VH-VL binders against Putative dimethylsulfoniopropionate lyase DddL (dddL). Designs and how they scored, part 35

Target 1, 232 residues: Putative dimethylsulfoniopropionate lyase DddL (dddL), of Cereibacter sphaeroides (q3j6l0)
Amino acid sequence: MHSLSERVEQLRLNDCPDWLYLLHEFDALYRQGSDGGSRPIRTHRKRVRDSLALIVEANPAVNDRPPEVKPVTAHLGRALDLGERGAVQGMSRALARVAGRLTWEYGYEKVPKALARKYAYCEILGPRGPICAERLILGFVLFAPSTTYPQHSHKDIEESYISVAGAWSENDAAVHAPGSLILNRPGLEHRITTGDLSPCLLAYAWTGSEERLNQPGMKLSSPRKARIEKGI
Short names: E, the ipSAE of ESMFold2; O, the ipSAE of OpenDDE; V2, 0.75 times the mean of E and O plus 0.25 times the DockQ between their complexes.

## First folded at step 11 (VH-VL; framework fv_dalutrafusp)

Design Y04 (from Y01 with heavy chain N102H; at its last look DockQ between E and O 0.59; V2 from the best seeds 0.00; counts 0 for: pae E 4.3 > 2)
Fold by OpenDDE, look of step 11:
Order: C-alpha cells, then structure tokens, then sequence
Structure Y04 (fold): chain C 232 residues (1-232), chain A 119 residues (1-119), chain B 107 residues (1-107)
C-alpha cells in the first residue's frame, strides 16, 4: 500500500485571493495621493509600486505562518473599525479579511515593558512571508493609545508609514492622519507617539538590498545622554 | 552644498605604502556610505569597497579584499584608501563617491586621485 | 558577480542625432540600474537612477528604460557637450559592477 504522500502543492499568490486583494490595496495606497513635491517620497512610492508589480507578476509562493497574537492586538478590532470610515477604508477591509491569519511580532529579543502591551507588527510580504519576497517588505504596525515608540533608526533600509487608522506623531513634528505618508530615510532617527483616545494602525514598506531585508537588525538608539554627547 | 575633495596626485615606487584621502562636507558624514572606485588608465570603473563612517562598517569587492584598507575619521569627515605595498598594477585614478540611500546610486563624487606606481 | 555587457563600445554621431546605448545584465536585476556620464579628465556624473528616473538638473534629452536584464540609455538629440563615456551600473548585488563603457564622439 504505497502511501500516496499527497504532495501538498505549494500555494501561490494567485491561489490566495484575500492576500492578492490586500496587495492591491497596498498598490492603491502608494499610488494615491500627493508626494508633496518631495523627490525622495516620489521615488520611494514608485519603488514600492514597481517592486510590488514585479512580485505579483511572478506569482510568488504563499507560506502561511502560524497565527500569533500580542496583547496590543486587543485593539485591532477598534483600529479596523476606525479605518473603515477613513480615507483608506479599502485597506482596512482587506486587512480584516486576513486578520485571523496574521503573525504579530515584536522585532526585538528584549521588548521594553512599556511596549509589551502597546506595540506589535506583522509582515504581509517579505522574506518571512506569508507572501514570499526578497526585495520588498510590506506589513502593518499596531499601537495602543498613549504609546511612545522609542527613538530608533534603520541602517540601509528606507521605510515609509501610511496611516490606516488613528492619529500619531513622529519626532513631535506634526500630527498625522489616515492617508498621510511619512518617509524615513536610512539612518534617520525617529520616535513615534500616538494619541490617547484611539489605537493607531500603520501600513509600512521597507526597501533595501536583499541582504539587508533578510536581516533588518532593528536597533534601538542609544540613550538620550549618549546622543547628546555625540551631538545628535 | 555637498562636496567630496580628494588628496592630490601621488607618484610612488613599487613596495611603498600609500594612504589617500577623501574629505566630505555639506552633509552628515556619518549617515552615508563612502565608496571607492578604481579606474585604470583607459579602462572602465571598478567598485572597490565602501565604509559607513557612523560605525566604520566596511565591505570590499573580492578582487580588492586584503589588497587595500578603507577607513574613516569621522572627527574630520574624511575617508581613506590605503596600500601597504604598492604594485605597478595599482596605477590608476581613484574616486570616492557618496551613496545616496545606502544602496543604489552614487550622487556625489570626488575629483579623483591619480596614483602612479613606477620604478 | 553580476556581469554588465554594454554596447556599443564606441560610437560617433552628428549633432542632433538620436543616440542609443544598451546594457545587458547576466541575471535579472529588476530596475536596479544607473547610468553615469564621464567627461574626459572628470569624475563620473549620475544621469539616470533606477533604470528610468532622470537625476535632478539633468537635461530632458537623456532618458533610460528597461527592466530585468535589458536596459537602454538614450540621448534624443546629441549635443556637443555630450561628448563623454557613458557607463551603466547595477546595484542588485555586491560587488556592484559597471558596464565597460560607451565612448560617444561627434562627428
């Protein structure tokens, strides 16, 4: 009795409509809106869209990861509700369809106690999956109300945030609303704060070399004292 | 304005050591990769390696690994390329160049340093 | 290492002519290709980044196209000041590599 080991056929993106539709929302997200006259923002948006188009065309493998929740995911429902009535309602709806399949992570070996209940991120597309890609990372970051994400930077990685739901600020410079895009150039130090009333849900994109995206190495910045001493 | 200014032309003999410099100004020196590119006489461009002055991280092309040393002094916003023992085959123009977004394109270049190695 | 094959090695054209240079990569590098201009005795200058984006301050007669393995650089109307050697450069994987160059002269 030759046990026909049913070769579980590798799922691909075209076999997974909910993931595909979510990627279409990412494309729309980075296609719509103004670049504010900024060349770096325009270039980054184009890179994300062009990369995404090439990835989708290649019909990449989809490897479902075990779903994992974090304490902050208790706020995901409210974030999605808020997103559905905002400027990017399509993204919120598409995300809701796959919400039970998300793998939420901290990204740090040691998460500060203050963040343990107020922060998490999930990758949608990238080296870690579920949608396999080596040259682009797409995902979401979720913050609870009244969160301070510590100052940090990304070496060799260009990052963008687009607000899906909630109000937030970077480096105390402005209050960002749903649909607003923030670009973080490589090496730029940035701190994130959220409002006290609502959770904040951000879509994010990382661009960089394949090597770096496979090992993004998020490092928290040195304490303020050390930065002041360095003139930063 | 962003500027990269390189040290002057060098005439050396085989076996001699050499260190040439690239001084940066007009931007945060520690936030951008500095690259070295070789151009032999009448030939094309060859990427040699790079350094991130913020933490002195370095990468070399295989051809140049252990043949040269790239370093930086962030206190004076200067990058260096050095040889312990020059060869006649090291005769070339050497350029330093800034990498715009840590990967991709070189947006600013030094004027070049001509190194001539002859007996 | 990724090999970049540039063609032709040299060309001569008249003022006002359309000039086309091609670059082929040994593997798929997406749009991770740049074009530089090097005038005699000068450092290279960036003209095109990410295969098709014109660098700030560069005249509109310069353009780039392509993705994957095949790329094209074009001067729509050659000017006397365009006498130079042009190089393509990939940044998909280190070591970063250049084409062998195309010398452009005016007849």
Amino acid sequence: as target 1 above (232 residues)
Amino acid sequence: EVQLVQSGAEVKKPGESLKISCKASGYSFTSYWINWVRQMPGKGLEWMGRIYPGDSDTNYAGKFKDQVTISADKSISTAYLQWSSLKASDTAMYYCARLYDHWGYFDYWGQGTLVTVSS
Amino acid sequence: DIQMTQSPSSLSASVGDRVTITCRASQDIWYYLNWYQQKPGKAPKLLIYDASNLETGVPSRFSGSGSGTDFTFTISSLQPEDIATYYCQQYDNRPWTFGQGTKVEIK
Scores: ipSAE 0.535, ipTM 0.826, lowest interface PAE 1.5, mean pLDDT 92
Fold by ESMFold2, look of step 11:
Structure Y04 (fold): chain C 232 residues (1-232), chain A 119 residues (1-119), chain B 107 residues (1-107)
Amino acid sequence: as target 1 above (232 residues)
Amino acid sequence: EVQLVQSGAEVKKPGESLKISCKASGYSFTSYWINWVRQMPGKGLEWMGRIYPGDSDTNYAGKFKDQVTISADKSISTAYLQWSSLKASDTAMYYCARLYDHWGYFDYWGQGTLVTVSS
Amino acid sequence: DIQMTQSPSSLSASVGDRVTITCRASQDIWYYLNWYQQKPGKAPKLLIYDASNLETGVPSRFSGSGSGTDFTFTISSLQPEDIATYYCQQYDNRPWTFGQGTKVEIK
């Protein structure tokens, strides 16, 4: 009838100021855009911000996962240093406060062996925690220098990346600076290529209904538009 | 720009088969869900199901599961709704509709196909 | 299934009147709610998406608000061309469900 586990008080977001401050930085990151934004981008930014506001107001549970590292996380310190000197320094400082509590992972799908040493991500808010939510996923992806990462086709979710530190390019073309956003759009596959000299840290968001986010589909693909073509 | 053009009205008898079509243009057909919505005479709207033409993934509302088949032919950018054996209760207007950018709202609709099942 | 209940089922108002339609979900659907207009003999037309966002080309007299379970659709100044049936629709969980509709007429 009685149990010690039943008596342990569940930590909630308001009990965890370093997590809350990190979410404030996500909120700030999605409030501003570099341009006027297309309708899909404006709608996406609003969805992320509105979803986050609803989640924060609900004071969700916080369930820490055991910290885990991956080979790429050796670059995290340098990435945070770069971010502190750039346009999104508040995010870098807030992330640094919880860096030792992060669970870095490769994902929910098979990881190509070539990428296993060059990237990892961590979820900070979502169905898998540490900040529990069912209708929004927020996190970070860390890339080593000289990394090419194929984007996934997303038939059921909406996904964005915002640069926190380091340089990256889309489809091996223009270089994007910290603060820049990629929105994954239907019918177009992308490749992210990081610069040669520094690691790259991106914030990410997945938006959607509870059904979609609890059963997200992800696919590594190389469509003809996204394939590297020998034409140099 | 975006258009969904449905096949014409049908008058059928109970027990007959029927396949109605929804031809899409002005966008990447394989990258958006196509949905079917029923409206019985004098009634509201009912979501029946959907297909993702890129991989033929389908979902059905429970009441329509095993009652209809949703399919697509991506070579001609056309989605289909079909019955193997019509009932008088299938008399309705049927719309196809596109989901906007993977989100759950319908931004473009076909003109509708009236199906009448009588005698 | 998530049940969507609209109120009223029908209404009559004068040109220029403020018209308000409510929609209640049987469970919390956040802002995953849309509003459609359907004129007689025509396909539905999206007016408002995600509870409060006006679709492109829709007049500003239309608006929406709410989150959770209670949502409101408003026509600030009713016009003759607004005679139609209006539907709310949720997309939080399949099956996607619509309210029963609200028929709006001019007195």
Scores: ipSAE 0.316, ipTM 0.728, lowest interface PAE 4.3, mean pLDDT 83
ESMFold2 (binder alone), look of step 11: mean pLDDT 93; pTM 0.941

Design Y05 (from X07 with heavy chain D101Y; at its last look DockQ between E and O 0.55; V2 from the best seeds 0.00; counts 0 for: pae O 5.4 > 2)
Fold by OpenDDE, look of step 11:
Structure Y05 (fold): chain C 232 residues (1-232), chain A 119 residues (1-119), chain B 107 residues (1-107)
Amino acid sequence: as target 1 above (232 residues)
Amino acid sequence: EVQLVQSGAEVKKPGESLKISCKASGYSFTSYWINWVRQMPGKGLEWMGRIYPGDSDTNYAGKFKDQVTISADKSISTAYLQWSSLKASDTAMYYCARLYYNWGYFDYWGQGTLVTVSS
Amino acid sequence: DIQMTQSPSSLSASVGDRVTITCRASQDIYYYLNWYQQKPGKAPKLLIYDASRLETGVPSRFSGSGSGTDFTFTISSLQPEDIATYYCQQYDNRPWTFGQGTKVEIK
C-alpha cells in the first residue's frame, strides 16, 4: 500500500483570488491620487507600482501563516466599516475578505505597555509572507483611538503610509484623511498620533534592498536625541 | 549645495599609518550614509564600506574588513578612512560618496584622494 | 558577492553614433542597477538609477533599460563631451559591486 504522500502543491498567487484582488487594490491605491507636486513621492509611488507589477507577473508563492490577533484587532471591524465609507472603499472590502487570515504582530521584542493594546501591524506581501516577495513589503498598521506611536526611524528603508480609515497625524504637522499619502524617507524621525474617536487603519509600503527588507530594523529614538540632531 | 571635499594627496611608505578625510556640507550629515570607494590605477571601482554618521554604524566589504577603518566626526561633518599599516598595494584613488536615502546609488562624490605607497 | 560583467571593455565610435553598453549580473538583481560616467581625472557621476531612470540634469541622449540579470546603457547620439569610462553598479545586496567599466572614445 504505497501511501501516496499527497504532495501538497505549493499555492501560488493565481490560485488565491482574495490575495490577488487585495494586491490589485494596493496597485490602485498607489496609482490613484496626486503626488502633490513632490518628486520623491512620485518616484516612490512608481517604485511600488512597478515592483508590485513584476511580483504579480511572476506568480509568487503564497505561504499561509498562522492567523494571530492582538488586542488592537478588536478595533479592526470598526476600521473596516469606516474604510468602506471613504475614498478607499475597495481596499477596505478586499482586506475584509482576508481579515481572518491575517497575522498581526508588534515588530518589537518588547512592546511598550502603552502600545500593547493600541497597535499592531500585519504583512501581506514580503519576505515573511503570506505572499512571498523579497524586494517589497506591503501591509497594514492598525491603531486604536488616542494612540501615540513613539518616535522612530527606518535607517535603510523608504516607507509610505496611505490612510484607509481614520484620522491621524505625523510629527504634529497635519491631520491626514483617508486617501492621504505620507512618505517617510530613510532616517526621517517620525511620531504618529491618532484621533480620540475612531481607530486608524493605514496601508504601508516598504522599499529597499533585498538584504535590508529581510532584516528590517526599527530604531526607537529618544525624543531628545532626535530634536538635538535636527537642530530643533 | 551638497559638497564632499576630501583631503589632499598622500605619499607614504609601507608600514606607515594614514587617515584621510571627507568633509560634507549642504545637507544633514547625520541622515545619509557616507561610502568609500577605491580605484586602483587604471582599474575599476570597488566599494569598500560605509558609515552612518548618525549612530556610527559601519559596514565593510569582505575584502576590506579589518584592512581599513571607517569613522566619522559628526561635530565637523567629516568622515574618515584610515590604515594602521599601509602596503604598496594600497596605492589608489579613494573616493567618498553619499548614498541617496539608502537606495544604493551615489548621488554626490568627493573629488578623490590619491594615496601613493612606495618604498 | 554579485558579479557584474560589463561589455565591451572599450569602444571607439564617431560623433553622432549610437553607443550601447551591456551589463550582466550573476543573479537576479531586479531593477537595482545604476550607471555612472567617469571622465578622466574626475570622480564618477550618476547618470541612470533604478535601471532606467534618468538623473536630474542628465541629457536625454542617455538611457538605460533592463531587469533581472541583463541591462543596457545607451547613448543615442555620441557627443565629444561623452568621452569617459562608464560603470554599472548593483545595489540589491552588499557588498555593492561595479562592472569592470567601458571606455568610450571618439574616432
Scores: ipSAE 0.020, ipTM 0.647, lowest interface PAE 5.4, mean pLDDT 90
Fold by ESMFold2, look of step 11:
Structure Y05 (fold): chain C 232 residues (1-232), chain A 119 residues (1-119), chain B 107 residues (1-107)
Amino acid sequence: as target 1 above (232 residues)
Amino acid sequence: EVQLVQSGAEVKKPGESLKISCKASGYSFTSYWINWVRQMPGKGLEWMGRIYPGDSDTNYAGKFKDQVTISADKSISTAYLQWSSLKASDTAMYYCARLYYNWGYFDYWGQGTLVTVSS
Amino acid sequence: DIQMTQSPSSLSASVGDRVTITCRASQDIYYYLNWYQQKPGKAPKLLIYDASRLETGVPSRFSGSGSGTDFTFTISSLQPEDIATYYCQQYDNRPWTFGQGTKVEIK
């Protein structure tokens, strides 16, 4: 008599359709507008999509992380509602299916106490999981209303944000539409300012080498202290 | 208009020191990695190392670690490659090159500096 | 270190011929591969990045393909100005390494 002596011990992406469908929405998000934008933006979009395709094809491991919340995650439901009504509703619906499994964090950087109540991020795919990858990080960052968050350029990676839900402006100038991409360029500092009435949910992507993406000091950048204190 | 201009050719003797330069213009010098590439006579290209001038972070290929020093002076947008004691085997062409958006490929190259070391 | 093996080391071909150069990585490097052209007495020039994308101003007779460990560079119709040495270069892991080069000559 035989039982399941050859059981698969490790969950893989193809065993996890809700995670797989979320990655499909990331691919769609980065495919949108792929013919437009500046050369650096087009190059970045293609790198994210090419890396994601190679990762998905490899059927990577999926490891659960304990769910974690932060004060800002009280806004997640509203952000998902807004996203479902907008240009990227597929992403919002796919994210909703895994929302209870997300690990929200501040990374390894210390943040000002006041900002700690106004933002957090979660990694979906990357070295820390839940979907394991070494050459790409995908995730979401969530902002409360009335939040100012300066972003920093990185010297070894490409980093982008794409709006999923909510109103925000760059450098207090123009409001960005859902689906538009902000590339975190070398030598250019941007700040994100969210509107007064709704939360803001952004998708993010980092491309880079395994060495850089696995470094203990590699974190989603913290805001510049002076600007955060003014915005709070 | 991005430009990398290297110092002129050098003829040296074994044991002498040398510092060659790569002056950058047309972009934010402190925000991009500058790399050094060696080409020995009749041979291919070898990545030697790089510097991020904004914080002076350096990386070296293992065979060049402790053989050369890479540095930068951000006040004059110039990167340097230097030897404390040249050997005849250091005879080569040396290029500086910028790394595209700090990840990917070398999009701009200097014209090269020929270093000849002979007794 | 990732070893990059180019083939052939040299070749001669006639104007109009199709030229193919291969590059093999000692491990999977995704699409993290570039091709450079170096004409005699000149600095290298980027032709192809990320395995298959043409740099601005590069003629369409140049192309690249591949992912993983095996990559191909092609000149669809060799021209006299294409006399040069061609190098592949991986940027997956440091130290970034080049192939040994392929010298292309006419006839």
Scores: ipSAE 0.536, ipTM 0.800, lowest interface PAE 2.7, mean pLDDT 85
ESMFold2 (binder alone), look of step 11: mean pLDDT 93; pTM 0.944

Design Y06 (from Y01 with heavy chain G104S; at its last look DockQ between E and O 0.58; V2 from the best seeds 0.00; counts 0 for: sugar tag NWS H102)
Fold by ESMFold2, look of step 11:
Structure Y06 (fold): chain C 232 residues (1-232), chain A 119 residues (1-119), chain B 107 residues (1-107)
Amino acid sequence: as target 1 above (232 residues)
Amino acid sequence: EVQLVQSGAEVKKPGESLKISCKASGYSFTSYWINWVRQMPGKGLEWMGRIYPGDSDTNYAGKFKDQVTISADKSISTAYLQWSSLKASDTAMYYCARLYDNWSYFDYWGQGTLVTVSS
Amino acid sequence: DIQMTQSPSSLSASVGDRVTITCRASQDIWYYLNWYQQKPGKAPKLLIYDASNLETGVPSRFSGSGSGTDFTFTISSLQPEDIATYYCQQYDNRPWTFGQGTKVEIK
């Protein structure tokens, strides 16, 4: 019988140009307006960029997850088309190249019925992958038209959303254009309301140490805590 | 503007109880942790613990667990550090402080409360 | 707990001198490192956050660098008002820990 050698080659980011190019678009997205905006926004943008640079330089593991869809993902094609017409077309094109490999999921243990058909998110970089990291989470959230999504402040987490496509408002404020950023900080209650006519695609980022990202009260959306608890 | 104003210096004997205060203003008191930091005479800084006044959640550094109690009164925007029985080794300067984003750096500090415990 | 080792524990320098203080973490803390100044009788004051970012209103003679485990704080031209003790502090994990401090004096 022939000798069988077990060889598992760990794919790494530099072997995966479509993932790497998507991360370059995240860097570009967070570089926009880096010299403007409020101090909390400028600090957050820099943290995302600096953290991403450290991760990319380390050439992390890439572990593709099984693709998964949700009802809202029927809107993804339209969202990508809208993004290609806008100020962030590079991001939309890069995301399109990996769209069939995305794992769409919910951030709640028990998904509110009203939201089950209206939203989902996918992690691009983070503890669950596909690009493995423990101190930064990047991804996308997709909303159907006419969606209200409550984004609650977290005690210890800093997170942002940046427009890629579609119309939305924060706390009934002015409609945000592609490239606009919402920063969720302590003491702010927020909600996202999407327009009636088109889906809305946002990029998101969570910054912090592994411990910070695993804070209590984030069990359903904390990638490290979910992984530690097994089978979530 | 953000301010943290602490109670005045205390001179105590071993075995006595003590509760010192930190009154906050200029921000949403219930949305930011209040931290306590000890500085023993001639020594460096030690984080002791913190409280989230919105829900009274507390965290303690291991060496301070069960040695002190951290509490808050939302109605007057005040956090407290208290001992049930002081020791001479509790002689120190005590600061309250706020973290910029509840994690990364201490951006506002109280003026400090000197506690002296001697027989 | 993450131990922060500062060097030197004290130094004496002339006005105009370059002053360098180092800080080593017991594990990789990325850029999660801050520098504080504490003048006699006063609370600490943040100078540098995230290893290299100068806080608002802090003079440009102060700077920081490093990532991972090894960090450096520099005063490019020491001034009389810089007499203080300087502390590094990590925020990667609780408890937040400080270096033991570096006391800076003018000769």
Scores: ipSAE 0.738, ipTM 0.864, lowest interface PAE 1.3, mean pLDDT 87
Fold by OpenDDE, look of step 11:
Structure Y06 (fold): chain C 232 residues (1-232), chain A 119 residues (1-119), chain B 107 residues (1-107)
Amino acid sequence: as target 1 above (232 residues)
Amino acid sequence: EVQLVQSGAEVKKPGESLKISCKASGYSFTSYWINWVRQMPGKGLEWMGRIYPGDSDTNYAGKFKDQVTISADKSISTAYLQWSSLKASDTAMYYCARLYDNWSYFDYWGQGTLVTVSS
Amino acid sequence: DIQMTQSPSSLSASVGDRVTITCRASQDIWYYLNWYQQKPGKAPKLLIYDASNLETGVPSRFSGSGSGTDFTFTISSLQPEDIATYYCQQYDNRPWTFGQGTKVEIK
């Protein structure tokens, strides 16, 4: 009796409509709106869209990761509700369809106690999956109300945030609303704060070399003294 | 304004050591990769390697690994390229260049340093 | 290493002529290609990034196109000041590699 090992056929993106529709929302997110006259922002948005188009066209493998929750995910429901009535309601709805399949992570070996219940991120597209890609990372970051994400930088990765829900600030410079795009150039030190009333849900994109995207290495910035010297 | 200023031309003999410099100004020196590019006489451009002055991380092309040393002094915003023992084949123009977004293209270049190695 | 094959190695054209240079990569590099201009005795200067984007301050007569393995650089109307050697450069994987260059001269 030759046990027909049913070769579980590798799922691909075209076999997973909910993931595909979520990626369409990412495309829309980075297509819509103004670049504010900023060349770096325009270039980054274009890179994200062009990369995403090439990835989708290639019909990449989809490897479901085990779902994992973090304490902050208790706020996800409210964040999604807020997102559905905001400027990027399509993204919120698409995300809601796959919410039970998300793998939430901290990104640090040692998470500060202050963040353990107030922060998490999940990758949607990238080297870690579930949608397999080597040259782009897309995902979400979730913050509880009244969160301070410590100052940090990305050495070789260009990062953008687009608000899905909630108000937040970077480096105390401005209050950002849903639909607003913030670009963090490589090496730029930045700190994130959220309002006290609502959770904050951010879509994020990382661009960079394939090598670096496979090892993004989020590192918290050095001591307060170094930050003061940099004026941040 | 962003500027990369390189040290002057060098004339050396085979077997001699050499260290040339690239001084950066007009931006955060520790936040961008500095690259070295070789151009032999009448030839094309060859990427040699790079350094991130913020933490002194370095990468070399295989061809240049163990042939040269790239370093930086962040206190004076200067990158270096050095040889322990020059060869006649090291005769070339050497450029330093800043890497935009630390990934994609070289946006600023030094004026080049001509190194001539002859007996 | 990714090999970049540039063609032609040299060309001579008249002022006002359309000039086309091609670059072929040994593997798929998406749009991760830049074009540089190097005038005699000078450092290279960026003209085109990400295969088709014109660098700020660069004249509109310069353009780039292509993706994957085949790329094209074009000067729509050659000017005397365009006498230079042009290089393509991939940044998909280290080591970063350049084409062998195309020397452009005026007849």
Scores: ipSAE 0.812, ipTM 0.902, lowest interface PAE 0.7, mean pLDDT 93
ESMFold2 (binder alone), look of step 11: mean pLDDT 93; pTM 0.936

